# VH-VL binders against q86iv5: the designs that were tried, part 51

Target 1, 237 residues: q86iv5
Amino acid sequence: LDSCSICVDFVGNSLNDLLNIILNSGVIGTCGDLCSAVPGGQIVDTVCDLLCDYVGVDEFIKLISDVDPDPIYICEKISVCKTNDNAAASLDLVQINPQNGTVGGTFTLSIAYTVTNTIATGQLAFNIIDPTGNAFGDAVLLVQQSPEQYTQQFQFQATPSEQESFPNGLYTVQALVCEGSCGSPHPNTYTLANGTTTFTISGADSSSMSGAGSFSGSSQSTQTGAASGSGSGFALF
Below, E stands for the ipSAE of ESMFold2; O stands for the ipSAE of ESMFold2 at other seeds; V2 stands for 0.75 times the mean of E and O plus 0.25 times the DockQ between their complexes.

## First folded at step 20 (VH-VL; framework fv_ciduvectamig_arm2)

Design ko1 (at its last look DockQ between E and O 0.03; V2 from the best seeds 0.00; counts 0 for: pae O 15.6 > 2, placed apart)
Fold by ESMFold2, look of step 20:
Structure ko1 (fold): chain C 237 residues (1-237), chain A 122 residues (1-122), chain B 110 residues (1-110)
Amino acid sequence: as target 1 above (237 residues)
Amino acid sequence: QVQLQQSGPRLVRPSQTLSLTCAISGDSVSSTSAAWSWIRQSPSRGLEWLGRTYYSSKWYNDYAESVKSRITVNPDTSRNQFTLQLNSVTPEDTALYYCAREGYKYGAFDYWGQGTLVTVSS
Amino acid sequence: QSALTQPASVSGSPGQSITISCTGTSSDVGYSKYVSWYQQHPDKAPKVLLYYVTNRPSGVSSRFSGSKSGNTASLTISGLQAEDQADYHCSSYTRSSTFVFGGGTKLTVL
């Protein structure tokens, strides 16, 4: 793993703990004062110390305490993740299988995209909008994605839950490729490409059902030695 | 200069609500550099952290999993105090209850109230 | 019920050095450097001895020292004195933004 991915993973996993430490501690004079309290063992403490010492404790606290803190933006501001204001990509395919399925069925979202100018730090993200307007989705971190062709798959089971009942009807899939966090107002953030597709769910009425669902994902590349980042989150557009 | 003074009933019947108050002098319940906790002590369980309240642009609460469904900790800024409310008590809630300030850099309980022994008995 | 394990009792003679252990998990002591120790005399509220594993507040004797290795924190009392006879509690912050305490250790000065 590269330093940018390590930073985004650390910030994403430790943000709430860092905020609580900042709120419950008085004056924090050194990175050691802050980072020594961060949960996660010696590796996490080392990553925290390195990132904090690089920008200084006061700037690190400022970045962590930001309203609407964004792990990618934070890691860009501390210069561990790079930006490219000229990043460019296109979406080649947004495909969902099956096109017509049932409640409880498994759906596979396949996204193919071509990078034409390096994505320094960005996301491949999607939203699925149900017939009532409720949305759910996910995103994958993209770090130093060189100009090449890429594919990514996301899979979900349409099991009703408190968050999504999977009603019968037409679903819309929206996909984005971004430099920076998709949908973010922060500097150095760009939507590079977008695409849509649809699918239907038919069968039993799910309006009164309860249950739990899960997301899983995989990445496939058409280049030798390509690597992809990982991440999680609810991508809303 | 910081002092915590506890008050509240010492006998509570099963199924009732336990309510305790902690009055603060020498600091403010709305201080952004402190959090305000309730901790209890019993022979069978020792010290047990129950929950806290603190202010940072808004009020926040954290609660121990063991009591999360029954506990509320509220600030009262006009009286400079905070309260514990524990619903649906049982004899297992019999304990010596402390209020405490979290005021050190790394979250230590540096000031404690005098303790209130609460008995839950029919 | 207690998330942190301490010995129920420990004893020592005046002038000896004793150590009290506090063993947790990777979700508390092994996770957080936010570990503190408290001394409690009979009928008194606990008093903080150490925070951040090793740091002493003003007015705490240098005879009290702390350390941590893996999931275990330790309080060491050197030059044991009669006034050290008390209960000792450890505490740790957790991954769930809560605090947990050990079961406590009664120190008897022989």
Scores: ipSAE 0.000, ipTM 0.413, lowest interface PAE 14.8, mean pLDDT 82
Fold by ESMFold2 at other seeds, look of step 20:
Structure ko1 (fold): chain C 237 residues (1-237), chain A 122 residues (1-122), chain B 110 residues (1-110)
Amino acid sequence: as target 1 above (237 residues)
Amino acid sequence: QVQLQQSGPRLVRPSQTLSLTCAISGDSVSSTSAAWSWIRQSPSRGLEWLGRTYYSSKWYNDYAESVKSRITVNPDTSRNQFTLQLNSVTPEDTALYYCAREGYKYGAFDYWGQGTLVTVSS
Amino acid sequence: QSALTQPASVSGSPGQSITISCTGTSSDVGYSKYVSWYQQHPDKAPKVLLYYVTNRPSGVSSRFSGSKSGNTASLTISGLQAEDQADYHCSSYTRSSTFVFGGGTKLTVL
């Protein structure tokens, strides 16, 4: 893992804890004062210290305490992640298979995209919107993605849970390729391309509880540990 | 309430392997907020940290330079315990051995086992 | 020889303050925020008094305080009491992802 990815993963997983520590502490004079209180073990404390010491404790606290804190943006402001205001990409394919399936079935989402100007730090993100408007999804961090063609696959099982019941009907898949965090209002953030597709679920048990399926693939999620489903956490944009 | 209960032999012959076990209650050996250490105490060296095991996405070990060629610390998640193996012991390994939890939040050993006095003698 | 240097013994009268030093290197005490102190009574396991140089766990008296400057950490015990007679150990995390201890200090309350 590279420094940018480590930073984004740390901030994404620790942001709420860092904010609570800053709120509840009287005086934070060193990175040690802040980072020692972050839960997640000695590895998390060490990463916190390295990042905090890189910019100094006062600047780190300012970035974490911003009105609209965002892990990618924070890591860009401390110069661990790079930006490219001229990043460019297109979405070549957004495809889900099967297009008509059942509750409990496995769906594979395939996304192909072409980068035409380097994505310095950004995301490949998707949402799946159920017939009632409930959404679930995930995102993959993109670091220094050179001009090339790329493909990514995600799988999930339509297993009902408290977060997503998988009702019968039409589902909409939204996919985005972004410089910066998809959907973020922060500087240096751009939606580079978007695409949609649909699929249906038929024959679902109408008494199923709400829930979200599990998914896997080459992806990252900022909602790990706080997620509601049977697998990785969810990100919305 | 976290408790650490040690077990293992109190007499070991030179050149053999010293094996000790630490059973954990009130916490999990796979907790991401803790590390699990072995520390020994002798009149000649005082307290000496030997090594640890901990889980953070995968299992890690760290060992003191003085013993790293001879030591292994392993978790056992099914029995919620961790073990010390120290190979090729000599009389200089005679000590009171402790297992301890590092709470991680503050980098200190907040819970200790009862101690096992191990004698290495022919 | 221990990795961290402590005085072998110190003494004080009830009500006085005493200080125990713990000297290491730039690779341990001078590097790390993870400096801790332990009290050990006879036939007992060590008990943590301080962590992160200055922080006290719940139930530890405010008579125990700590500091660090350069490569040297210090434990200060104010208002010395008979129950404070014990061995005191310092510990530090190192650049090599290990812990080291001092040789220990026997405190005698006169």
Scores: ipSAE 0.000, ipTM 0.417, lowest interface PAE 15.6, mean pLDDT 83
ESMFold2 (binder alone), look of step 20: mean pLDDT 92; pTM 0.949

